# VHH binders against tRNA(Met) cytidine acetyltransferase TmcA (tmcA), part 34

Target 1, 213 residues: tRNA(Met) cytidine acetyltransferase TmcA (tmcA), of Nitrosococcus halophilus (d5c1k8r405to617)
Amino acid sequence: VAVERLDRDALVRDEATLSELFGLLVLAHYQTRPYDLRHLLDGPNLSVYVMRYRGHVVATALLAAEGGFVEETARGIWEGRTRPHGHLLPESLAAHLGLAQAPRLHCARIMRIAVHPAVQGQGLGTHLVDTIIRETGGEGLDYLGSSFGATVELLRFWERLDFLPVRLSVKRGATSGAHSAIVLHPLSSSGQALVKRARERFLVHLPHQLADP
Short names: E, the ipSAE of ESMFold2; O, the ipSAE of OpenDDE; V2, 0.75 times the mean of E and O plus 0.25 times the DockQ between their complexes.

## First folded at step 23 (VHH; framework vhh_7mjh_2)

Design x6 (from u2 with S52Y Y109V; at its last look DockQ between E and O 0.03; V2 from the best seeds 0.00; counts 0 for: pae O 10.6 > 2, placed apart)
Fold by ESMFold2, look of step 23:
Order: C-alpha cells, then sequence, then structure tokens
Structure x6 (fold): chain B 213 residues (1-213), chain A 120 residues (1-120)
C-alpha cells in the first residue's frame, strides 16, 4: 500500500488513474463536472494524495494550500477589509478568532477524504492523513486544518490524528441544523504557537457559543 | 457495530423499475445524512444522490430523472427507487453514511453493495 502526491501533468496522460480518482473526488459534490474538476486540479494551490493497491486508486485526499500572505494583506484580512477566496483557514483564524498573524503562516486544508468501499474498515483514511502530516511537515508548512459539519464521528476521527478543535460555529441552515467545526494540527514551531493561541481563544468563547441556539 | 446492508438487486428488463433497500444498524439512523453510490463493472464510483436527515434530497444531475431517494426513520431504512432502467444502469449499488458539508466530504461507512443487472 503506497501513498503518493500526484503530479497533475502525469495525471492527464493516465486515464485509468483519472477515472478512479474522479469517482472518489466527486462523490458528494457532483456539481463539479470533469471540466470543472480539471480546472480545480490545475489550480497551483491544490494537491491530491492517493493510496494505491495492486495498481488501483483505493483512497484519496484533496488539499488546498492556504495562507502565506505578506503583512499588508494579512492585516487586511484580520481587519475584514480583504476576503481572499479559497483561504478559509487564514480568514477564519484572523477575522473570527482575532489571530492577526495567521494569514502569514502557510497551511493546507484537507477538504475531501475518500476510501473505496471494497477496502473500508482498515484505517486507510487515517493512514492517508498520517502520511500527509509527515510529508507536509517535511515540506515546511506551518499547520494543517479542516472545516466540516460537526458530528461525533468526525470529531473522533480528527482527534485520533491529533487535530484539535479551535472553532465551533452554532448556526441553523435551511436544510440542516448542523454545526460546523474547524480543527488544526501544528507542523512547525510557528504553527504550534498559532494552534496554542487558537485553542486558548476557543476555550474562552466556548461557553457563550454553546448558550446561543 | 455500525452496519449498512443493501438488498433488492437482481435482473431487470430495460424500461423496468426496481427499489433497493439499505438497512441501517448500530447508530442513530435518523440523525445522519445518507447517500447512494454505484459502480458499473470496470468503471469508477458514481454518486447518485443524498438524502439529508431532515428528508431533503439532492441528486447527480445526470441521474435525476431515473431515481428517487427516500428514508423511513422508523424502520432505519434508506431506499433507492429506480425507474426506466437502461443497460448502462447495470452496476453494484452502495449506500453510505454521508458527512458532506460545504467544502468537506467523507463517507465513513458503506454497505457491501447489491448488484443490479439490466438486460434483455
Amino acid sequence: as target 1 above (213 residues)
Amino acid sequence: EVQLVESGGGLVQPGGSLRLSCAASGFRFSSYDMSWVRQAPGKGLEWIGRIYSGGDTEYNPSLKSLVTISRDNSKNTLYLQMNSLRAEDTATYYCARDFTYEDFALFDVWGQGTTVTVSS
């Protein structure tokens, strides 16, 4: 079982991998057609990790590189003057948790994780994320994170991987009363400091967030 | 502990109809969103649609005219009604527990699948 980061130039020439990857990546958001998916994968900030077994793609994760803004732009994000598209973690940490330095750090947001049903129940999703933690730490990123609809199962999944909750949003959507959560995992010393501060602010605000329906 | 079991597959003539069932156990079914996904032989997975815990549905646009997803929370059962079946609908059909929200997506538990063959 091998985990690899895909080279998107090589992917264009590999129809078997592309077909299997496409099936896994578009499972829940089919509004992204193949043409839209190809534009998404062509974005310089996207990375795809795959797990292969006997030549087949059996698991995948989609990551978006975020952050790394210069000080002037980071200040704008913190002050609410700038809303950069696709930078969910930096924006939330700066604008919502007041962490002005967050947009200057480099991170990746884990968006999709998929494991083929034929190999389910073997911890492959956890193994894939663990490999991502090791590789992104070696590449100099400061932290990883994810944003998701909060459930006990997802919170436990991230807890096993040492991702810590830093935000819980209490909101009611038209289709669901789901809450959302942000979790982080530090990779660098700057990332450790950021996650520590985010946790401190989260815990201070948590009683008020839970009291408001 | 958490288990999903599909049933109702089999051989169907083109133009026919079929209802698949997915029996859920080991979790509070009424609190979770669910999806149906299929895989034709030699092809990748294809998402069919989702039903939210509140009953709203969302479908793959290319399959919308063929399928209806419903749930019966009192029986812990998810259903897929398929109509006007064609040979290209031949596939293994899976149900899955669905944690999709905004940019995040994960299906954590799947059934083992039930096979539908559409043939003259």
Scores: ipSAE 0.547, ipTM 0.811, lowest interface PAE 2.0, mean pLDDT 83
Fold by OpenDDE, look of step 23:
Structure x6 (fold): chain B 213 residues (1-213), chain A 120 residues (1-120)
Amino acid sequence: as target 1 above (213 residues)
Amino acid sequence: EVQLVESGGGLVQPGGSLRLSCAASGFRFSSYDMSWVRQAPGKGLEWIGRIYSGGDTEYNPSLKSLVTISRDNSKNTLYLQMNSLRAEDTATYYCARDFTYEDFALFDVWGQGTTVTVSS
């Protein structure tokens, strides 16, 4: 089973594949009302990855390209004056985590990931994300991230993939009823520095705990 | 090795009480804030409450009247007292080392969880 990056325009014209993707996403994300896939595809910065078995989609991941803002815009985001649509990670890292330079870095947010129940537990999700890590790294992105309704299963999934949890909202989502988590995976030196600083932010207030593993 | 181990879960009748424990090892327990989190079947994580290293507590408003969090630093143990349990309190309960700041939390160490089932 190989990972395939789909052409977005071709996908829009492929009703069969769209139907399979939608069904898969609904099953996997029943706790969070998934947006209509067609609506998601309207964004110019969306990438779709799939794995097929016997011609049918059995796994998928949706990515949104984010960040890459100029200094002035980044500053606006950090100050809370600018809220660019569809840039969740840059906004959260800058405005909420206080990382002023975060919006200048290029990243991709894994918005959705789903594996068909019939083939779960076989490592397809892991393989899919590993492929994405390699490809996006090769494209020169600085980091990957994901924001999701937190479950222990999902947190452990991302942890196994070396994504670092940097935030978990203490407030429930209005629709999902779940706490939101943010996890990051560095891809470049700049990304590594950013992720490190994101974690260190919590430790600034607890300097005596810095030596603890 | 840094480790948290929950215990005390089990089957309990509605209206009953239960006290969960979390044994910490491998780190300076007294220096860290700790939280309890639960996950009901088919549901996302729900934050229950926090106890700071200084002993102060903070609770989820929806659960405040039903839970009490405490700690014994001499035993490296965190506790969760639950009273008047309901069917909707059925969940796996986790303790976590807490680096919360503002409205965001970072839990960098988790226990394996202990399951509480409240019969209907």
Scores: ipSAE 0.000, ipTM 0.256, lowest interface PAE 10.6, mean pLDDT 85
ESMFold2 (binder alone), look of step 23: mean pLDDT 87; pTM 0.873

Design x7 (from u2 with D33E; at its last look DockQ between E and O 0.02; V2 from the best seeds 0.00; counts 0 for: pae O 9.6 > 2, placed apart)
Fold by OpenDDE, look of step 23:
Structure x7 (fold): chain B 213 residues (1-213), chain A 120 residues (1-120)
Amino acid sequence: as target 1 above (213 residues)
Amino acid sequence: EVQLVESGGGLVQPGGSLRLSCAASGFRFSSYEMSWVRQAPGKGLEWIGRISSGGDTEYNPSLKSLVTISRDNSKNTLYLQMNSLRAEDTATYYCARDFTYEDFALFDYWGQGTTVTVSS
């Protein structure tokens, strides 16, 4: 099964594919709504990857391009004066970890990843992310990341892909054991330096309730 | 360096009240949203509530009636008032510096925690 990066403009006109995407994403992420996805598609920074089986989408990943800010904007983010919409990773790294130059680096955030239940456990998700790592690295990005509601299984998933946790969070309103995490994967030398520093700070300043898988 | 230090924990009888404090230093406390979270023995983290820099609060619906979060920016201190404590409220309580993005509460700094034990 091949990974395909979809043309966003074409996707907007492809109701069948959109419906399948919506179905997968809603199933995997209850917070994902068709309306939100449509709006995201209007932005220039979204990439959609899919895997098809017999012409139908059986896996998908949504990526948001983040970072790449000019120095002045990066400084504003670091100082907490600027909060660009849809740039979670740069903002978090800069404003919270004190990584002032983080917003200047180019990254992509895997916003969503979903595999059809009928084909889960076959490594499609891994293959999808591996492909994304290779392609985005080739495009000159500095690092990848994801922010997600964490389960042990999901943490292990990202760990196997060499993504490193750098943030710990708890989902708002959660009554029991709901965790979230931010994980990063370096793609360039600059990204590697950034991720290393982020990881170090994570280990020093956060309780170790969630051990590394 | 960013420091968060919780205090006020201890042993309390069921039905009792307790007020926890979190002393913050090393950053502009008044500029950050802060949260309280707890972890009961053998259980995962549980979000208690949040307070904005301006004092607006949001609570876990399951705990809202029992907790009040407040802050004194002049003292760089965060507070958690708990009333009508139950055995199930036994946990280590942490204050955390908060970052909000969509529906996720992200915490970049935590205290070492203060333990609350509710027992007769």
Scores: ipSAE 0.007, ipTM 0.239, lowest interface PAE 9.6, mean pLDDT 84
Fold by ESMFold2, look of step 23:
Structure x7 (fold): chain B 213 residues (1-213), chain A 120 residues (1-120)
Amino acid sequence: as target 1 above (213 residues)
Amino acid sequence: EVQLVESGGGLVQPGGSLRLSCAASGFRFSSYEMSWVRQAPGKGLEWIGRISSGGDTEYNPSLKSLVTISRDNSKNTLYLQMNSLRAEDTATYYCARDFTYEDFALFDYWGQGTTVTVSS
């Protein structure tokens, strides 16, 4: 079972891979249409990793590149003057955790992980993320992260991959007591410093974050 | 252990109706969002819809006129009602525990599936 980062240009002529990929990616997003997904894959900030078994795509992960802002923009984000679209991790770390240098760092957000039911229970989701950690660490990113609805199961999944919680916040449109979470995994020395600071702030403020209505 | 077991599949005539069940055990079913997904022979997976812990539903727009998802939290059971079935609805139908939230998505556990065949 091998993990592969897809070549977007080759995908336009590989209908079998496209069909299997669309099936996995659309599982989790009721607003995604085939045409919309093709446009999404054409975006310069997205990367798709796939796992093949017996010639079939059986697992996939979707990543968005974020961060890398110049100093002036990073300061604006930190001060709440600038809200760049599609940069959830830098904005959250700077605006909400007060980590003013976070938007200067380069990261990727893991958005989707899908594993076909025929191969479930074999650690393939973990294997995908382990490969992503290895490859993105070699490509100069400073950290990885994800944002999701906080559950014990998801927090354990990320913990096994050495992704650490750094924030809880109220779910958008949710009732009181429901939270979303952000987890991070460092890749570079700058990323390690950032994650360490984020964890320190998270642990100091944890009771207050849980107490908010 | 988390377990999801689909049932209710079988042979049905075109135009017919069928209700599938998904029996859940090993977790607090009432606290989790659930999805139905199908796979026709030789095709990729196709998401049918999901139901929140509170009973709110969302459907694949192409299937919305065909299906209704419901749950009975007292019986730990998820249901899929399918009406006006056509040959193209022949597929293996799966239930899954669904951790989708905004642009994050992960299904962490699936049933083994139940097969529906629509044929005269």
Scores: ipSAE 0.464, ipTM 0.771, lowest interface PAE 2.5, mean pLDDT 83
ESMFold2 (binder alone), look of step 23: mean pLDDT 84; pTM 0.839

Design x8 (from u2 with D33Y Y109V; at its last look DockQ between E and O 0.03; V2 from the best seeds 0.00; counts 0 for: pae O 10.5 > 2, placed apart)
Fold by ESMFold2, look of step 23:
Structure x8 (fold): chain B 213 residues (1-213), chain A 120 residues (1-120)
Amino acid sequence: as target 1 above (213 residues)
Amino acid sequence: EVQLVESGGGLVQPGGSLRLSCAASGFRFSSYYMSWVRQAPGKGLEWIGRISSGGDTEYNPSLKSLVTISRDNSKNTLYLQMNSLRAEDTATYYCARDFTYEDFALFDVWGQGTTVTVSS
């Protein structure tokens, strides 16, 4: 089973791969972002990784590059004066966890992971993310992360991949008692320092978050 | 072990109706969102719709008039009602546990699928 990062220009000429990729990636397309997925994939900050088995795409992950702001903008995010679109991890870490330098670091957010049902139960999702960790580790990124609806299953999935929880929050809205979570995985020495600080703040406040209804 | 098992597939004539079931075991079914997904021969996966733990539904706009999703939490069972079936609805139908939330999407457990054939 081989993992590769897709070349968008070559992909345009491969109808079979596009069809299989779109089938996997659009599973939640109609939930929150009814975008044409080809338009989304043309975004300069998006990366797609696929697993192939005997010529077929059997798993995929979609990543968004985030962060890398200059000092003045990073300070504005931390102080709540600016709201950069599409930078969920830097904004959460700076504005909500008080980590003022987080927006200066470079990261990628893992947004979607899909494994075809015919090959489920073989650890392919884990293998895909492990490969992403290795390949991004030397590319100038400081950390990886994800944001998701908190469940025991997802927290265990990320824990097995050495992604550490750094935030638990209540979903905005009157009818929801559900929590969301943010997990991080460091890649650089700056990323390690950031994740350490984020974990320290999370663990200090965690008992109070769990005790409140 | 977490399992999902679809049933109720088979042959049906054009214009007919069919109700599929998905039996869940090994987890607290009432606490999770569930989705139906299908794959026609030679095509990619197509999301049909989802249902919340509380019974709220969302559908693929192209299929909304064709399908109704429901659940019975006391029986750990998810249902898909399909009406006015056409030859293009011939597919393998899967149920899946759905962790999609805001910017994140993952279906972590799937059934083995049940095949629906719309005969002509």
Scores: ipSAE 0.452, ipTM 0.770, lowest interface PAE 2.6, mean pLDDT 83
Fold by OpenDDE, look of step 23:
Structure x8 (fold): chain B 213 residues (1-213), chain A 120 residues (1-120)
Amino acid sequence: as target 1 above (213 residues)
Amino acid sequence: EVQLVESGGGLVQPGGSLRLSCAASGFRFSSYYMSWVRQAPGKGLEWIGRISSGGDTEYNPSLKSLVTISRDNSKNTLYLQMNSLRAEDTATYYCARDFTYEDFALFDVWGQGTTVTVSS
């Protein structure tokens, strides 16, 4: 089973594939609605990855390119004056974690990932994300991330893929009722520094917890 | 090795009480905030509350009246007392090492969880 990156425009015209994607995403993400997916596909910064088995989509990941702002815009994001649509990770890192330079880095946010129930537990999700890591790294991105309704299963999934949890909201989501988590994976030296700093943000406030025996 | 192990879960009738324990090892337990979280079947994680090294507690407002978190640093153990249990309290309960700041938390160590089933 190979990973395929789909052309967004072609996908919009491919009703069969689109239908399979909708079905798969709805099953995996109860909060995903057809209307929401259509809007997601309208963004020029969207990438769609799929894995097919016998011609049918059995796994998928949706990515949004984020960040890459000039310094002035990054500053505005950090200060809370600017909220660019569709740039969740830069906003969160800059505004919530206080990382002023985060919006200048290039990243991709894995918005959705889904594996068909019939083929779950076979490592397809892992293979899909590993491929994404290699490809996006090769494209010169600084880091990957994801924001999702937190479950233990999902947290462990991302942890196994060396994505670092940097935030978990203590408030329930208005729609899902779930807590949101943010996880990051560095791709470049700048990304490594950013992810490290994101984690250290908490340690600075808890110096007595900096080291284990 | 850093480890958390929950225990005390089981079947309980509505209105009943249950006390969960979390045994910590491999790190300086007394230096860390600890949290309890739970996950009901088919639902996301729900934060229950946390406790500081010194015993100061914070709770989810929706659960505050039903739960009490405590710790014994001499035993490296975290506790969750639950009273007046309801069917909706059925879940797997996890303890986690807690680096919460502001309205966000970082849990870097989790237990395997202990399951609580509330049913008549």
Scores: ipSAE 0.000, ipTM 0.259, lowest interface PAE 10.5, mean pLDDT 85
ESMFold2 (binder alone), look of step 23: mean pLDDT 86; pTM 0.862

## First folded at step 24 (VHH; framework vhh_7mjh_2)

Design y1 (from v3 with A33S Y109V; at its last read DockQ between E and O 0.69; V2 from the best seeds 0.57)
Fold by ESMFold2, last read:
Structure y1 (fold): chain B 213 residues (1-213), chain A 120 residues (1-120)
Amino acid sequence: as target 1 above (213 residues)
Amino acid sequence: EVQLVESGGGLVQPGGSLRLSCAASGFRFSRYSMSWVRQAPGKGLEWIGRISSGGDTEYNPSLKSLVTISRDNSKNTLYLQMNSLRAEDTATYYCARDFTYEDFALFDVWGQGTTVTVSS
């Protein structure tokens, strides 16, 4: 199997690949009136990784580039004066964990992972993320992360990939002990320092978070 | 062992109706969201819809008028009701355990699928 980051310009000329890719990427698409995933491929902050087998797209991941703010903007985020759209990880780390320098770092958030059912259960999702880790580290990003509804299954998936939990909070709109989670994986020395500080703050607050209904 | 098994596929006439079932085992079905997805011959996957643990449904807008998703937590079973079937609804239909939340999405376990053929 081969994993590659897709070239957006090449996609326009390969309709078979586009059809297979869109099928995987739009799984669970919901309630995005101003956002059509078909048009998101033109977005400069989005990256798509595909895994091919026998000429077919069998797995895919969608990433969003986040962070990289100048000092003034990073301070505004930390102080709660500024809420940049689409920068979930920098905002959460600065505004919620108090890590004022987090928005200065460059990261990518893994938003979607899909593996075709005909090849499920073969570790292809893990292989895809391992490739992403290697390639984003070579491109100079500081860390990777993801934000998701916390379940034992998802926490174990990320644990196997050495993504570390750094935040646990109530799900938006939840009325009982349902939680969401943020996990991080460091790539650079600055990313390692950030993740270390995020983990320290998380572990101090963890007993309170587990006591929530 | 987590398992999902679809059933109820087969040959139907155009204009007909069919109800598919997905039997779940090996996990607490009532705690998880579930989705239906189909794949027509030679085409990519097409998401049909989702039902939350609490019974709230969400549908692919292109299919919303043709399908209804429901669940019976006491029987650990997910259902897909399809009406006014057309030849283009010929596909393999899958159920999947759905971890979608906000803009994160991942389906971790799928059934092997059941085939629906709409033909005279």
Scores: ipSAE 0.651, ipTM 0.855, lowest interface PAE 1.4, mean pLDDT 84
Fold by OpenDDE, last read:
Parts: C-alpha cells; sequence; structure tokens
Structure y1 (fold): chain B 213 residues (1-213), chain A 120 residues (1-120)
C-alpha cells in the first residue's frame, strides 16, 4: 500500500477518488458542513495524503500548513496582538511557551487521520504519518505537529512516531472534557532547535501549570 | 486485544425497527467516546452519530430523527436503535472508538461490521 499526496487538479477530475476521499473525510469531519469541507479542501494551506488498496482510498491524512510569518507578524503573534486564523501551532508555541521565533518557521499540523474499517488494525495510520514525516522533511518544513484531546492511547500513538508533547492545557475542554495536547516532530535544524526548546520549557513549566487553578 | 464486535444486523421490512449492538473488549470502554458509521453498497462511509464517555450524544442531522445511540458501560456495549427503516438504510454498520477533538479526528478501532438489509 503506497502513500500518495493528492494533486488537487487531478482530484477534481477523478470523481471516484473524490467520492471515496470525501467518505473518509466526512467521517473525520462529521462536524463540518459539506460545503465547508469542500472549501477546506480547496484551501491553499491544506494537503491531502491517501493510501490506496486495490485501487480504492482506504486511508487519508489532512495537513494544514502553518507558520512562515515575517518577523513583524511573528512578533505580533508573540505579543498577542496578532491572531492568525488557522495557525494553531505557531500561535500556541509563541503564546504559551514564549517561543518568539516559532511563528517564523514553517510547519504542518496533522488534523485528520482516517482509516477505512475494512483495513483497520494494520498500522496504516502509523505508516501514513511516518511517510508524511519523511516527505515533508524533504520539502523543507521545519517541524510537524498535532493538537488533540489528550489520552494515553493517543499520546502513545504520537510517541511511537517520535512526536514529543510540548503542551498540555490545564483547563479541560468544555465539550469533550479532555485536556488539549500538542505534540511536535522536528524536521529541520531550526525545527530541532525549536522542538528542543519547546520540550524543555514544557517540562519546566508543567509542574507550575498543574499547580494553577 | 482491543476489539469491537457488532451484532444485530439482518433483514428487516420497510418501516421496521432494529437495534444493533457493539461489544467492546480489551480496553476500558467507559472512558471512551464511541461512534456508529455505515456504508451503503456503492457509497462512501457515512457517520451516524457519537456518544461520549459521559453519555452525551451527537447525531448526523440527516439521521437524527431515525436513530438513537446509547451505551451500557456495565456490559461494555454500545447500541444503535433504528426506527422507521427505509431501503436507503441498507448498509454495513460499524462501531468505532472515537478520538474526535475539535479539529482533530481519529477512529482507531473498528468492528467487523454488521449488515442491515431493508427490503419488502
Amino acid sequence: as target 1 above (213 residues)
Amino acid sequence: EVQLVESGGGLVQPGGSLRLSCAASGFRFSRYSMSWVRQAPGKGLEWIGRISSGGDTEYNPSLKSLVTISRDNSKNTLYLQMNSLRAEDTATYYCARDFTYEDFALFDVWGQGTTVTVSS
């Protein structure tokens, strides 16, 4: 089973693939209106990876490109004056961990991982992410990340893929009741430096954070 | 081993009702959100609904009036009650462990599915 990054132009002309992809994405985006999902997929900052089995899409991952801001904007983000839409990782790293230069680095946030039930339990999700790590690294991104509701299973999932937790919210989500977590995977030298600093700050601040009401 | 096993599928007449079950094992069922998903022949996957560990439910708007999701944590079992079944409800029905959180989503464990056929 090979991993493929979809060409959007080709995808528009491939109704069968599009239909299968939407099936998986609708599952992953069940809270999103179909129209919004289409717009999301048409967004310039999104990338879609798929795995095919016997010609059918059986797994997919959705990535959002984030960061890459100029210094002035990055400073604004760090200072809390600027809140760019759809840039969760840079904003969080800058605001919560005090990493002023984080918004300048280029990253991608893994938003969705969906595997068809017919091929579940075979490690396709892991393989998909692992491939994405290699490919995005080759493309010159600085780091990858994800934001999710913290569970032991998910933390282990990301850990197995060498993602490092760098943020855990103190407050529980209003809807889910879960703590929000952020994990990062370095890709470039700059990314390595960033993730290292993020991890260090996380570990230092975590006890204090947990002590706060 | 973490496992989900659906049951209760079969042949039902239009207008009929059916309750599907999903038996969970190998993990602390009560701590996880669960979802029902179906796939009709020749169509893509369709999310039916979700139930949180606390019992809060969320449904696909197109199916909300026809389905009810519940759980019995003492039995490690998830349920899908379907009423007023139509031919278009013919599908394989799956249960899945649901890690949806804001703009992140992952269903990491699925059952083998149970088939429902609605026909006169």
Scores: ipSAE 0.398, ipTM 0.740, lowest interface PAE 1.1, mean pLDDT 88
ESMFold2, look of step 24: ipSAE 0.649; ipTM 0.863
ESMFold2 (binder alone), look of step 24: mean pLDDT 86; pTM 0.864
OpenDDE, look of step 24: ipSAE 0.024; ipTM 0.337
ESMFold2, fold request of step 25: ipSAE 0.438, 0.613, 0.629; ipTM 0.762, 0.840, 0.842
ESMFold2 (binder alone), fold request of step 25: mean pLDDT 86, 86, 87; pTM 0.863, 0.865, 0.868
OpenDDE, fold request of step 25: ipSAE 0.240, 0.380, 0.393; ipTM 0.638, 0.726, 0.738
ESMFold2, last read: ipSAE 0.394, 0.625; ipTM 0.736, 0.840
ESMFold2 (binder alone), last read: mean pLDDT 86, 86, 86; pTM 0.861, 0.866, 0.866
OpenDDE, last read: ipSAE 0.036, 0.007; ipTM 0.461, 0.244

Design y2 (from v3 with A105T; at its last look DockQ between E and O 0.50; V2 from the best seeds 0.00; counts 0 for: pae O 7.5 > 2)
Fold by OpenDDE, look of step 24:
Structure y2 (fold): chain B 213 residues (1-213), chain A 120 residues (1-120)
Amino acid sequence: as target 1 above (213 residues)
Amino acid sequence: EVQLVESGGGLVQPGGSLRLSCAASGFRFSRYAMSWVRQAPGKGLEWIGRISSGGDTEYNPSLKSLVTISRDNSKNTLYLQMNSLRAEDTATYYCARDFTYEDFTLFDYWGQGTTVTVSS
């Protein structure tokens, strides 16, 4: 099963594929509809990867392009004056980890990964991410990342793919004391430097971050 | 190894009720939100509902059948109670583990599915 990057414009007109994507990916909101997914996909910064079997989507990943800000905007983000919509990784790295230059780098956030039950257990998720790493690296991105509710199992999943945790924060209002995690994967030399610094800062602040609010 | 195993499917008459179960293993069940999804013949996947690790539920409002999702963390089991079943509820039902992102839920593991057939 090959990985395919979908043309977004074509995808918007492909109801069947959209339906299948929606089946695998759901907004964390009970009012989510396939129509909502279409609107989400209308964003110019989104990329969709799929794996098909017999013409049907059996795995998918959604990526959001983030970062690439000019110096002044990056400074604003770092200072907390600017909150660009849809740029979670640059904002977190700059504002929370104090990496002032992070917003200037180009990255992609893996927003979603899903594998169809019919092909579960075959490592498609891993294969999908590996392909994304190669492709985005070739496109000149500086790093990849993801943000998710942290569990040991999920952290291990990303670790196996050489993603490094750089933030672990307690969710507000979470009864369970669950943490939100950010993981990064470097792609360029600049990305490598960023991720290294992020990791260093993370380790310094980790004991505090793990404390209950 | 993460495993999800659905059970409880079968033939039921219209208006009938059915309770599906999903047995989870290989991970910390109590730490994960879980979802039910279904796929009718010739159709795509449809999200039914979700239950958080804490027991909070969300449902697809478009479903006409009455559904209730619950869980027993002591048994590592997820449940789907369906009432007033209709022919259009015929489908393979899957439980899925939620991979929670900021504002999206991704299903990273699925069961093999259990088939429900509603027919007179």
Scores: ipSAE 0.018, ipTM 0.267, lowest interface PAE 7.5, mean pLDDT 84
Fold by ESMFold2, look of step 24:
Structure y2 (fold): chain B 213 residues (1-213), chain A 120 residues (1-120)
Amino acid sequence: as target 1 above (213 residues)
Amino acid sequence: EVQLVESGGGLVQPGGSLRLSCAASGFRFSRYAMSWVRQAPGKGLEWIGRISSGGDTEYNPSLKSLVTISRDNSKNTLYLQMNSLRAEDTATYYCARDFTYEDFTLFDYWGQGTTVTVSS
């Protein structure tokens, strides 16, 4: 089983891989055709990792590049004056957790992880993330992260991958509130410093966050 | 142990209808969103739709006129009603526990699938 980062230009010309990738990502509410997936992948910030077994795609992960803002823009995000689209992690860390330096760092957000049902239970999702950590660290990213609807199962999934929770939020009102979570994994020394500060602030405010509906 | 078991597959004639069931055990079924996904022979996976814990449904736009998803929380059972079946609906049908939230997607448990064949 080998993990590879897909080349966007080659992917456009590979209908077999597109079909298998589309099936694994289950993107039906945004895209129900391989051509729609290729249009979405025209965005230069998207990276796709696949795991192949005997020529077939058996697992995939979808990542969005975020961050890397100049100081003026980073300050605007931290102060709440600027909300750049597609930069969920920098925006949340700066505007919500008060980490003014976060938007200057480079990160990737893991949006999707899928493993084909025929090969589930073999640790392939963990292997994918381990490879992503190694390759993105070699590419100069400072941290990885993900944002998801908080459940015990998802928190344990990310914990096993050494991703640390740094935020819980409420999406709805107190009586019908839903929670989301953000987890991070450091890649560089600057990323380690950021994650350490994010954890410190998370732990200081954790009783308050849990008490809010 | 989380288990999902699909049933109700079989041979149907074009234009027919079929209801698939997915029996859930090992978790609090009523607390979780569920999805149906299918795979035609030689093709990739195709998401059919989901139903939230509260019963709200969302469908693949290309299939939404052909299918209805429902659940019976008292029986821990997920259903897929399919109508006006065509040969291209021949596939293995899976149910899955669904953790989709905004642009994050994870299906952590899948059933073994049930096969539907649409043929004269």
Scores: ipSAE 0.148, ipTM 0.543, lowest interface PAE 5.3, mean pLDDT 79
ESMFold2 (binder alone), look of step 24: mean pLDDT 85; pTM 0.848

